VH-VL binders against RNA-binding protein 12B-A (Rbm12b1). Designs and how they scored, part 21

Target 1, 77 residues: RNA-binding protein 12B-A (Rbm12b1), of Mus musculus (Mouse) (q80yr9r283to359)
Amino acid sequence: FYVHLKNLSLNTNKRDLRNLFRDTDLTNDQIKFVYKDERRTRYAFVMFKNQKDYNTALGLHKTVLQYRPVLIDPVSR
Short names: E, the ipSAE of ESMFold2; O, the ipSAE of OpenDDE; V2, 0.75 times the mean of E and O plus 0.25 times the DockQ between their complexes.

## First folded at step 14 (VH-VL; framework fv_vedolizumab)

Design p1 (from k0 with heavy chain S54N; at its last look DockQ between E and O 0.94; V2 from the best seeds 0.80)
Fold by OpenDDE, look of step 14:
Structure p1 (fold): chain C 77 residues (1-77), chain A 119 residues (1-119), chain B 112 residues (1-112)
Amino acid sequence: as target 1 above (77 residues)
Amino acid sequence: QVQLVQSGAEVKKPGASVKVSCKGSGYTFTDYYMHWVRQAPGQRLEWIGEINPNSGYTKYNQKFKGRVTLTVDISASTAYMELSSLRSEDTAVYYCARDEGYYDAFDIWGQGTLVTVSS
Amino acid sequence: DVVMTQSPLSLPVTPGEPASISCRSSQSLVYSDDNTYLNWYLQKPGQSPQLLIYGVSNRFSGVPDRFSGSGSGTDFTLKISRVEAEDVGVYYCMQGTRYPYTFGQGTKVEIK
């Protein structure tokens, strides 16, 4: 189960995202920031281990993190 | 209001160095890449390099062969561009520009700093 | 380096008439993420450049809907449906797909 995070602050780190998704079972290895070459982008992918956590994550769509509403889109596999 | 304010015009001799400043205000300075672009008289815009104020990541146009150094002072919300071993062909208006964060577009520009290199 | 070629370099236009500027890249601007990093800027006389279009076809905030961008791969176009006096200046396309970022020569739009 994957979600695509958009509109992230460049100041956002994995710990911040784990805090955002604190009601889920999420570890650092499940989070992948997207880079353009070596440039950090405003995107990330997060893999959840179960449907419940995945649904919880989708429910946090547009939550403000570091002054930016985080856009959370489902990823079809 | 979001804006970038650059330092004043510079006049330098060949072989000298120049350091231009760019102060950001009205936004979170560390949340946007800062780019530098120059425009010589009658020439097209030329990209110099970029810096991530948060991580310190930099990328340079290899054309400058290591003569450019980009830095930031986070506490002052200020970006700096230093160009060494100046040549007459470095005479140009230098701009700092904020990266919008999507498609690497520059959405806010400084007013420009004229750097004149003359013997 | 990716070479950006604009045409025409000079474009005199009668107010109210449409304008079209072409931008061609020496290589495809489609990045591995399937995005195309092609942006358009306007530099009005005596001013700094300002963003018009980003990502080929997205109008920047505050940009009138008279402006539109299109294209794909290596061929891009900026269109002004009805040129106004305030549209006078030099238009630049810019690619951010590959380093170093590069700009077109610029197209000078003037009122006849």
Scores: ipSAE 0.891, ipTM 0.959, lowest interface PAE 0.5, mean pLDDT 96
Fold by ESMFold2, look of step 14:
Structure p1 (fold): chain C 77 residues (1-77), chain A 119 residues (1-119), chain B 112 residues (1-112)
Amino acid sequence: as target 1 above (77 residues)
Amino acid sequence: QVQLVQSGAEVKKPGASVKVSCKGSGYTFTDYYMHWVRQAPGQRLEWIGEINPNSGYTKYNQKFKGRVTLTVDISASTAYMELSSLRSEDTAVYYCARDEGYYDAFDIWGQGTLVTVSS
Amino acid sequence: DVVMTQSPLSLPVTPGEPASISCRSSQSLVYSDDNTYLNWYLQKPGQSPQLLIYGVSNRFSGVPDRFSGSGSGTDFTLKISRVEAEDVGVYYCMQGTRYPYTFGQGTKVEIK
């Protein structure tokens, strides 16, 4: 179960995302920041191991993190 | 109000170095890549490189043969571009530009800094 | 390096008439994320460049709707539906798909 995070601050790290998703069972290995070559983007993918955590994550859509509303979209893949 | 303010014009001799500053205000400095672009008189814009102020990641146009160094001072919200081993061909206006982050588009530009290299 | 070629290089226009600027890249500007990193800037006389269009066709905030961008792959166009006196300057396309980022040679738009 994957979600696509968009509009992330370049200041956001995996600890910030674990705190955002604190009501899920999330570890760093489940978080992948997206790069364009070596250039960090405002995107990330997060894998959730079950439907409950995935739905919890989708419910946080537009939560403000470091001055930016984080967009959280389902991934069909 | 978001703005980038650059240091003043410089006159240098061939072989010297120049360090141009670019102070950002009105936004979170570490949340945007900073680019440097130059324009020689009557010529097209030329990309020099970029820096991520948060991580320190840099990428340089290899045309400058390792003569360019980009740095930041986060506490001063200021980016720096240092160009060494100056040649007369380096005479140009040097711009800093903020990367808005969606298509690597440069949405805010500094006023430009004229660097003149002459003997 | 990706070579960006603009046409025409000089474009004298009559106010109120349309203008069209072509930009061609030496290779596709579509990145693996399906985005096309092509942007347009206007440099008015004596000023810094300003962003007009990003991602091929998106107008930057405050840019009048007489400006539009189109194209795909390697062939892109900036159009001005009715040129105004304040539109004079040099227009540049830029690609951000591949390092180093490169600009076209510019199209100087002038009132005739």
Scores: ipSAE 0.620, ipTM 0.906, lowest interface PAE 1.3, mean pLDDT 93
ESMFold2 (binder alone), look of step 14: mean pLDDT 94; pTM 0.960

Design p2 (from k0 with heavy chain S55Y; at its last look DockQ between E and O 0.94; V2 from the best seeds 0.78)
Fold by OpenDDE, look of step 14:
Structure p2 (fold): chain C 77 residues (1-77), chain A 119 residues (1-119), chain B 112 residues (1-112)
Amino acid sequence: as target 1 above (77 residues)
Amino acid sequence: QVQLVQSGAEVKKPGASVKVSCKGSGYTFTDYYMHWVRQAPGQRLEWIGEINPSYGYTKYNQKFKGRVTLTVDISASTAYMELSSLRSEDTAVYYCARDEGYYDAFDIWGQGTLVTVSS
Amino acid sequence: DVVMTQSPLSLPVTPGEPASISCRSSQSLVYSDDNTYLNWYLQKPGQSPQLLIYGVSNRFSGVPDRFSGSGSGTDFTLKISRVEAEDVGVYYCMQGTRYPYTFGQGTKVEIK
């Protein structure tokens, strides 16, 4: 189960994302920031291990993190 | 109000160095890439390089062959561009520009700094 | 380096008439993420450049809807449906797909 995070601050780190998804079972290796070459973008992918956590994550759509509303989109299999 | 304010005009001799500053205000300085672009008289815009203020990542136009150094002072919300071994062809208006971070578009520009290199 | 070629370089326009500027890249601007990093800027006389269009077709905030961008791959177009006096200046396309970023020569739009 994957979600696509958009509109992330460049100051956001994996710990911040784990805090955002604190009601889920999430570890650092499940979070992948997207890079354009060596340049970090405002995007990330997060893999959840079960449907419940995945649904919880989708419910946090537009939560403000580092002064930016985080856009959370489902990734189709 | 989001804005970038650059340092004043510079007059330099060939072989000297120049350091231009760009102060950001009205936004989180570390949350945007900063680019530098110059425009020589009658010429097209030319990209110099970029810097990520949060972790110091830099990318340079190799045309400058190591003569450019981009830095930031986070506490002062200020970006710097230093160009060494100046040549007459370096005479141009130098701009700093904020990257909006989606399509690498420059959404806010400084007012420009004229650097004149002459004997 | 990716070469950006604009046409025409000079574009005199009668107020109220449409304008069209072409931008061609020497290689495809589609990145591996399927995005196209093509942006348009306007530099009015005596001013700094300002963003008009980003990502081929997205109008920047505050940009009038008479401006539109289109294209794909290597061919891009900026259109002004009805040119106004305030639209005078030099228009630049810019690619951010590959380093170094590069700009077109610029198209000078003037009122007849």
Scores: ipSAE 0.880, ipTM 0.956, lowest interface PAE 0.5, mean pLDDT 96
Fold by ESMFold2, look of step 14:
Structure p2 (fold): chain C 77 residues (1-77), chain A 119 residues (1-119), chain B 112 residues (1-112)
Amino acid sequence: as target 1 above (77 residues)
Amino acid sequence: QVQLVQSGAEVKKPGASVKVSCKGSGYTFTDYYMHWVRQAPGQRLEWIGEINPSYGYTKYNQKFKGRVTLTVDISASTAYMELSSLRSEDTAVYYCARDEGYYDAFDIWGQGTLVTVSS
Amino acid sequence: DVVMTQSPLSLPVTPGEPASISCRSSQSLVYSDDNTYLNWYLQKPGQSPQLLIYGVSNRFSGVPDRFSGSGSGTDFTLKISRVEAEDVGVYYCMQGTRYPYTFGQGTKVEIK
């Protein structure tokens, strides 16, 4: 169960994402920030272990984190 | 109001160094890459390098052969570009530019700083 | 380095008429994320550059819809459907796909 996070602040770290998704059982190894070569982008992928947490995460679409509405899309993989 | 304000014009002799400042205001300074770009008279724009203020990550155009150093002072919301071993062909207007973070496009530019290198 | 080549380099126009500027890259600008990092700027006389178009075809905030971008791979175009007097200046394409980021030579648009 994967979601694609978009529009993240460059200041956002994995602890910030665990706090955003605090109603889920999320650990750091489930979070991968996306890089273009060596430069960090505003994207990340997050894997959820079950449907409940996945649905909870999708429900947070457009929640503001560090002054940016985070876009949360399902991944077709 | 988002803006980038640069330090004033400089006149230097060959072999000297110059350090240009760029103060950002009206936005979260650490949430954006800062780029430096120059334009010699009548010439195209030329990318110098970039810095991420949060991590101190830098990337430089190899053309400058290690003569350029980009730094930031986060507490002052100010980026700096230092160019050493100046040559006459370094005479240009130097710009700082903010990267919005999509397609590496530069959405806010400083007013430019003229650096003149002459003997 | 990726070489960016613009044509024409000088483009005299009369107000109300269309204008078209070509930008070609020496390598594909499609990155492995399927994005194309091709951007357009206008530098009006005596001013800093300003962003017009990003990612080939997206108009930046406040840019009039008479400006449009198109293209793919290595061949890109900026169009102005009806040139106005305030559109004079030098237009630059820029690629951000590969370091170092590079600009075209510029196309000077001026009233004839």
Scores: ipSAE 0.561, ipTM 0.890, lowest interface PAE 1.6, mean pLDDT 93
ESMFold2 (binder alone), look of step 14: mean pLDDT 94; pTM 0.958

Design p3 (from k0 with heavy chain Y57W; at its last read DockQ between E and O 0.94; V2 from the best seeds 0.81)
Fold by OpenDDE, look of step 15:
Structure p3 (fold): chain C 77 residues (1-77), chain A 119 residues (1-119), chain B 112 residues (1-112)
Amino acid sequence: as target 1 above (77 residues)
Amino acid sequence: QVQLVQSGAEVKKPGASVKVSCKGSGYTFTDYYMHWVRQAPGQRLEWIGEINPSSGWTKYNQKFKGRVTLTVDISASTAYMELSSLRSEDTAVYYCARDEGYYDAFDIWGQGTLVTVSS
Amino acid sequence: DVVMTQSPLSLPVTPGEPASISCRSSQSLVYSDDNTYLNWYLQKPGQSPQLLIYGVSNRFSGVPDRFSGSGSGTDFTLKISRVEAEDVGVYYCMQGTRYPYTFGQGTKVEIK
C-alpha cells in the first residue's frame, strides 16, 4: 500500500513523517523522498504494511506539517 | 512581503575574493532553494549554483572550477556567495533568487549586486 | 551544456499588437519525470528579472493573461496577445532540466 506525499517542506525529515503517521506502524525504510538528480524535491512515497494504516494515512490529507499542508494521494497497491 | 535584499556594490582587484550576501524575509528561509545568477554587461544570464539552506547541499556550475562557495546563515536568514581568484570577466551584476520548488522556477529575485573587477 | 537559442534578439512592437518570442534548446527539456523545466523571465529596464511563465505554460501569480507560453521538447514560444508599454524589457527563457541551468540570449522588446 503506497501513498504519494506532495507539498512537503524541505525541512521535513523521516522522523517528522513518522510523527505525522504516528498512529500507523511506520519505519524509516518505508519512506522514500523523491529527488531530482541529487536535489531533494517536495515529494515522497510511503509504503504501509496493511490496509488499516493505509486508510489512516489517507485520512491525514492536508494536515499541516512545517507550515505546509501535506497532500496525500493514493497509489496503486 | 517576501523579498531578498543583497549587499552593496563591490570593487575588487584581480586575484581577490568577493562575498555577496542575500537576506531573505517574509518566508521560511530554510524551505526554499537559493540560486545565484550573474549578468555581465551585454551577456546572457549565467547560472552560478544553488544551495539547500536546510541541509547545506550545494550544486555548482563547473565553469567556475571550484572558485565559488555558497553558504547560509540560518539564524540570519542570509545566503552568501563567495567568488575567489577574481578576473576581469567576473565583472557582473550578481543576483540571488529563490526557488519555489516547482519546475525549478525562480519566483523571487534580489535587487542585484554589482561586482567590478579591475586592475 | 544545454544551449538555449532565442529569436528574435530584438523585437520592436507597436502598442496593442501581438508579439512572439521563440526559444529552442540544443537538447530535449523533458526530464525523466515527464516534466519540462522551461521557464520565462522578464527583466524590465533597471530591474531584476521576474518570473512570467513556469513549466512551459503556467502563468506565475499576478502575470496578466495576455502572456502565454507553449511548446514541447526543444521548441518553445512566449506570446503576448497585445503588447503594452509596461511589457518593455528583455525576455529570457531558462531550462532547469539539466545542470547547469542555462538561459537564452534574451529578447529585447521595445515599443515602436
Scores: ipSAE 0.897, ipTM 0.961, lowest interface PAE 0.5, mean pLDDT 96
Fold by ESMFold2, look of step 15:
Structure p3 (fold): chain C 77 residues (1-77), chain A 119 residues (1-119), chain B 112 residues (1-112)
Amino acid sequence: as target 1 above (77 residues)
Amino acid sequence: QVQLVQSGAEVKKPGASVKVSCKGSGYTFTDYYMHWVRQAPGQRLEWIGEINPSSGWTKYNQKFKGRVTLTVDISASTAYMELSSLRSEDTAVYYCARDEGYYDAFDIWGQGTLVTVSS
Amino acid sequence: DVVMTQSPLSLPVTPGEPASISCRSSQSLVYSDDNTYLNWYLQKPGQSPQLLIYGVSNRFSGVPDRFSGSGSGTDFTLKISRVEAEDVGVYYCMQGTRYPYTFGQGTKVEIK
């Protein structure tokens, strides 16, 4: 169960994302920030182990984190 | 409201160094990459490098690697570009530019700093 | 380095007429994320560059709809549907797909 996070602040770290998704069972190894070559982007992928947590995460779409509304989409290729 | 204000023009001798400052205001300084670009008289724009102010990560154009250092002072919301071992061909206007974070497009530019390297 | 080649280098225009600027890259600008990092800037006389178009075709905030970008892969075009006096200056394409980021030579648009 993967979601694509978009529009993240460059200040956002994995602890910030665990706090955003605090109603889910999420650990750091489920969070992968996206890089363009060696350069950090405003994207990340998060894997959820069950449907309940995945649906909870999708429900947070456009929640403001560090002054930016975080876009949360289901993974598509 | 968002602006980048650079330090004033400089005249340097060959072999010297120059350090240009770029103060950002009206936005969260650490949330945007800062780039440096120069333009010699009558020449195209030339990318020098970039810095992530939140982490200190840098990337340099290899043409300048070994001579350029990018730094930030987060508490002052200020980026710096230092170019060493100056040559006459380094005479140019030097710009700082903010990266909006999508497509690596530079949405806000400083006013430019003329650096003249002569005799 | 990715070489960016613009044509024409000089473009005299009559106000009210269309203008078209070509930008070609020596390598595809499509990155592995399927994005194309091709951007356009205008440098008006005596000013810093300003962003016009990002990601091939997206107008930056406040840019008039007479400006449009198109293209794919290695061939890109900036069009001005009806040139106005305020549009004079040097237009640059830039690629951000591969380091180092590189600019075209510029196209000087001027009123004839």
Scores: ipSAE 0.692, ipTM 0.915, lowest interface PAE 1.0, mean pLDDT 93
ESMFold2, look of step 14: ipSAE 0.690; ipTM 0.917
ESMFold2 (binder alone), look of step 14: mean pLDDT 94; pTM 0.960
OpenDDE, look of step 14: ipSAE 0.891; ipTM 0.960
ESMFold2 (binder alone), look of step 15: mean pLDDT 94; pTM 0.960
ESMFold2, fold request of step 20: ipSAE 0.639, 0.653, 0.576; ipTM 0.906, 0.908, 0.883
ESMFold2 (binder alone), fold request of step 20: mean pLDDT 94, 94, 94; pTM 0.959, 0.960, 0.960
OpenDDE, fold request of step 20: ipSAE 0.894, 0.895, 0.896; ipTM 0.960, 0.960, 0.960
ESMFold2, last read: ipSAE 0.625, 0.633, 0.626; ipTM 0.902, 0.906, 0.903
ESMFold2 (binder alone), last read: mean pLDDT 94, 94, 94; pTM 0.960, 0.960, 0.957
OpenDDE, last read: ipSAE 0.894, 0.895, 0.895; ipTM 0.960, 0.960, 0.960

Design p4 (at its last look DockQ between E and O 0.91; V2 from the best seeds 0.00; counts 0 for: pae E 2.1 > 2)
Fold by ESMFold2, look of step 14:
Structure p4 (fold): chain C 77 residues (1-77), chain A 118 residues (1-118), chain B 112 residues (1-112)
Amino acid sequence: as target 1 above (77 residues)
Amino acid sequence: QVQLVQSGAEVKKPGASVKVSCKGSGYTFTDYYMHWVRQAPGQRLEWIGEINPSSGYTKYNQKFKGRVTLTVDISASTAYMELSSLRSEDTAVYYCARDEGYDAFDIWGQGTLVTVSS
Amino acid sequence: DVVMTQSPLSLPVTPGEPASISCRSSQSLVYSDDNTYLNWYLQKPGQSPQLLIYGVSNRFSGVPDRFSGSGSGTDFTLKISRVEAEDVGVYYCMQGTRYPYTFGQGTKVEIK
């Protein structure tokens, strides 16, 4: 159960994402920020343990975090 | 409105250093990478390096081999590029440029002419 | 370093006619994330560069729809469907896939 987060602030950390998804059972090891080489991007992947949490996360699409609407898309293959 | 405003032109002798400032306004300064690019007269653009203002992460073009230092003053929303051991070949217009984090420079400063001559 | 080669280096144009600029890279610009970090800039006379196209084909905000980008791998093209007088200047392609980031030589577009 993976979602692709887009448009994240470069200031966003894993604690910010756990707070965004506070209605789910999410831990730091389920969150991976995407890097281009050593360069932090505005993308992350989040793995959810079950479909309920996954659907909850998708429902937060376009929630503003640090002045940016976070885009939350399902991962296709 | 989003702007990058650079410090004024500099004239330097070989062996000296120069420090160019770039003040950002109209946006969240720490949410964007800042790049530095130069253009010698009649030549193509040349990438110097980048800095992430929020973390202090830097990456430099190895052509400059430790002669370049990029820093920021977050409270002043200002980026700095210092180039040391100047040579006549360093005569160029130096630009700061904002990056959305995807290596596309969407906002550029007005440029700072640095002239190195004896 | 990835070498970026533009063609032509000088492009005299008649207003209202199409224009096409080629950019070739010495290595594939496809990164391991499947993105291609190829951008186009215009430097108008006496001005700083301005972003036109990013990621091969994405038009930057406020850029007229007469500008389009295409290509893949190592071969890229910027097209202007109908050149206007305000389009004069030097066009640069740039790659952001591999450090150091590098620019092409520029293509000077002028009214003939």
Scores: ipSAE 0.465, ipTM 0.873, lowest interface PAE 2.1, mean pLDDT 92
Fold by OpenDDE, look of step 14:
Structure p4 (fold): chain C 77 residues (1-77), chain A 118 residues (1-118), chain B 112 residues (1-112)
Amino acid sequence: as target 1 above (77 residues)
Amino acid sequence: QVQLVQSGAEVKKPGASVKVSCKGSGYTFTDYYMHWVRQAPGQRLEWIGEINPSSGYTKYNQKFKGRVTLTVDISASTAYMELSSLRSEDTAVYYCARDEGYDAFDIWGQGTLVTVSS
Amino acid sequence: DVVMTQSPLSLPVTPGEPASISCRSSQSLVYSDDNTYLNWYLQKPGQSPQLLIYGVSNRFSGVPDRFSGSGSGTDFTLKISRVEAEDVGVYYCMQGTRYPYTFGQGTKVEIK
């Protein structure tokens, strides 16, 4: 179960995201920040281990993190 | 109000160096890439390079062959562009521009004229 | 380097009439993330450039809806449905897909 995070602050780190998704079972290795070449972008992918956590994550859509509403989209495979 | 304010016009001799400043205000300085773009008289806009104020990451246009150095002073919310070994063809208006995160420059400085002449 | 080619380079327009500017890239601007980093800027006389469109078709905040962007791959277009006097200036397309970022030659829009 994957979600695509958009509109992240450049100052956001994995700990911040784990705090955002504190009601889920999330570890650092489940979070991947997206880079354009070597440049940090405002995107990240997060993998959840179960449907419950995935749904919880989707429910946090537009939560403000570091002055930016985090856009959370489901990823279809 | 979000704005970028650049330092004043410069007049330099060939072979000298110039350092232009760009102060950001009204926003979180470390949350946006800063780009530098120049425009020579009658020429198109030319990308110089970018810097991530938070990480110090930089990317340069190889055309400048190592003559450009981008830096920031986070405490002063100020970005700097230094160009060394100046040539007459470096005469241009130099702009700093904020990157909103998608490689689009949404805020621009007022520009700094750098004149290189013997 | 990616070469950006605009046409026309000069565009005289009657107020109220539509305008269209073409921008072609020497290679595809689609990045591996499936985004296309093509932007449009307007530089009014004596001013700094200002963002109009980002990501091919997204209007920047405060930009009138008479401006629209479209295109894909290597062919892009900026349209002004009804040109106004304040639209006078030089329009630039810019690609941010590949380093170094590059701009078009610019299209000078003037009122007839």
Scores: ipSAE 0.832, ipTM 0.944, lowest interface PAE 0.6, mean pLDDT 96
ESMFold2 (binder alone), look of step 14: mean pLDDT 94; pTM 0.957

Design p5 (from k0 with heavy chain Y103W; at its last look DockQ between E and O 0.98; V2 from the best seeds 0.80)
Fold by ESMFold2, look of step 14:
Structure p5 (fold): chain C 77 residues (1-77), chain A 119 residues (1-119), chain B 112 residues (1-112)
Amino acid sequence: as target 1 above (77 residues)
Amino acid sequence: QVQLVQSGAEVKKPGASVKVSCKGSGYTFTDYYMHWVRQAPGQRLEWIGEINPSSGYTKYNQKFKGRVTLTVDISASTAYMELSSLRSEDTAVYYCARDEGYWDAFDIWGQGTLVTVSS
Amino acid sequence: DVVMTQSPLSLPVTPGEPASISCRSSQSLVYSDDNTYLNWYLQKPGQSPQLLIYGVSNRFSGVPDRFSGSGSGTDFTLKISRVEAEDVGVYYCMQGTRYPYTFGQGTKVEIK
């Protein structure tokens, strides 16, 4: 159960994402920030262990985090 | 209203160092990479390096190996480029430029700082 | 380093006519995320560069629709459908796919 986070502030860390998804059971190892070579991008992937948490996360689409609406899309295979 | 304002022109002798400042305003300073680019008279634009103000991550063009240092003062919303062991070939206009964050495209540029290196 | 080659280097145009600028890279600019980090800037006389086009074909905010970008892989084009007096200056392509980021030589566009 993966979501693709887009439009993240470069200030956003894993603690900020755990707080955003506080109604889910999320730990740091489920969060992967995307890099282009060695530079941080505005993207991340988050894995959720169950459907309930995944649906909760998708419902937070466009929530403002650090002055940016976070885009949350499902990942397709 | 987003702008980058750079420090004034500098005249230096070979072997000296120069430190150019770039103050950002009208945006969240730590949310954007800052780049430095120079343009020598009659030459193309040349990328010097980049810094992430939030993390302190830097990447430098290897052409400047060991001579360039990029830093930031977050509390002052100011980026700095220091170039040491100056040579006459370093005479150029130096620009700071903000990275829009998706395409490595520079959407805001400072006014430029002329650095002249002469004996 | 990825070498960016522009042509022509000088482009005098008649007002109201189209202009086309070529930019070729020595390597493919497609990154592993399938994006092409090819951008275009205009440096008007006495000014700093300004962003026109990002990601090959996306017009930056406020850039008139007479500017368009196209291309893929190693071959890219900037077109101005009808040149106006405010369009004079030097146009640069830039690649952001691989370090170090590199620019083309510039194409000076001027009214004849």
Scores: ipSAE 0.584, ipTM 0.904, lowest interface PAE 1.6, mean pLDDT 94
Fold by OpenDDE, look of step 14:
Order: sequence, then C-alpha cells, then structure tokens
Structure p5 (fold): chain C 77 residues (1-77), chain A 119 residues (1-119), chain B 112 residues (1-112)
Amino acid sequence: as target 1 above (77 residues)
Amino acid sequence: QVQLVQSGAEVKKPGASVKVSCKGSGYTFTDYYMHWVRQAPGQRLEWIGEINPSSGYTKYNQKFKGRVTLTVDISASTAYMELSSLRSEDTAVYYCARDEGYWDAFDIWGQGTLVTVSS
Amino acid sequence: DVVMTQSPLSLPVTPGEPASISCRSSQSLVYSDDNTYLNWYLQKPGQSPQLLIYGVSNRFSGVPDRFSGSGSGTDFTLKISRVEAEDVGVYYCMQGTRYPYTFGQGTKVEIK
C-alpha cells in the first residue's frame, strides 16, 4: 500500500512524517523522498504495511505540515 | 510581500574576489532553493548554481571551474555568491532567484548586482 | 550542455496582433519522471526577469491569459494572442531538465 506525498516543505524530514502518521506503524525505511538527480523535491512515497494504516494516511490529506498542506494521493501498484 | 534584495554594485580588479548578498523576506527562507544567474552585456542569461538553504546542498555550473562558492546565513535569511579569480569576462549583472520547487522555475528575482571587473 | 535556440531574435509587432516565439533544445527536455522542465521569462527594459510560463504550458500567477505556452520534446512555443505595450521586452526560454540549466538567446519584442 503506497501513497504519494506532495507539497512537502524542504524542511520536512522522516521524523516529521512519522509524527504526521503517528497513528500508523511507520518506520524510516518505509519513507522515500523523491530526488531530481541529487536535489530534494517536494514529493515522497510512503509504504504502509496494511490497509488500515493506508486508510488512516489517506484521511490526513491536506493536513498542514511546516506551513504547507500535505497532499496525499493513493498509488496503484 | 515576498522579495529578494541584493547588495550594491561592485568594482573589482582582475584576480580579486567578490561576494554578493541576497536577503529574502516575506517567506520561509529555508523552504526554497536559491539560484544565481548572471547576464553579461549583450549576452544571454547564464546559470551559475543553486543552493538548498535547509540542507546546504549545492550544484554549480562547471563552467566556473570551482571559482564559485554559494553559502547561506539562515539566521539572516541571506544567500551569498562568492566568485574568485575574477576576470574581465565576469563583468555582468548578477541575480539571485528563488526556486518555487516544482518545475525548477524562478518565481522571485532580486534586483540584480552589477559587478565590474576592470584593470 | 543543452543548447537552447530561440527564433526570431527580434520580433516587431503591431499592438493587438499576435506574436509567436520558438524555442528549440539540442536534446529532449523530457526528464526521467516524464516531466518537461521548460520555463519562459520576460525581462522588461531596465528590470529583472520575471516568470511567465512554467512546465511548458502553465501560466504563472498574475500572468494574463493572452500568454500561452506549448510544445514537447525539443520544440516549444510561446504565444501572445494580442500584444500589448506592456509586453515589450526580451523573452527567454530556460531548461531545467539537465545541469547546467541553460537559457535561450532571448527574443526582443518591440512595438512597431
């Protein structure tokens, strides 16, 4: 179960995302920031281990993190 | 209001160094890449490099062969561009420009700083 | 380096008439993420450049709908449906797909 995070602040780190998804079972290795070559983008992918956590994550769509509403889109695999 | 304000014009001798400043205001300074672009008289815009104020990541145009150093002072919301071993062809207006972070587009520009290199 | 070639370099236009500027890249600007990082800027006389179009066809905030961008791969176009006096200046295309970022020569738009 994967979600695509958009509109992330450049200041956002994995800990911040784990805090955002604190009601899920999420570890750092499940989070992957997207890079354009070596530059950090405003995107990330997060893999959840079960449907419940995945649904919880989708429910946090547009939650403000570091002054930016985080856009959370489902990813079909 | 979001804006970038650059330091004043510089006059340098060949072989010297120049350091131009760019102060950001009206936005979270560490949340946007800062680019530097120059424009020599009658020439096209030329990309110098970029910096991520948050991480310190930098990328340089290899044309400058290590003569450029980009830095930031987060506490002052200020970006710096230092160019060493100046030569006459470095004479140009130097711009700082904010990267919006999606299309690598520069949505806010400084007013420009004229650097003149002359013997 | 990716070479950006604009045409024409000079474009005199009668007010109210349309204008079209071409930008060609020496190699495809499609990145591995399938995005095309092609932007357009306008530098009015005595001013700093300002963003017009980003990502080939997206108008930046405050940019009139008279401006439009199109293209793909290596061929891009900026169009002004009805040129106004305030549109005078030098237009630049810029690629951000590959390092170093590079600009076109610029197209000087003037009123006849």
Scores: ipSAE 0.891, ipTM 0.959, lowest interface PAE 0.5, mean pLDDT 96
ESMFold2 (binder alone), look of step 14: mean pLDDT 94; pTM 0.960

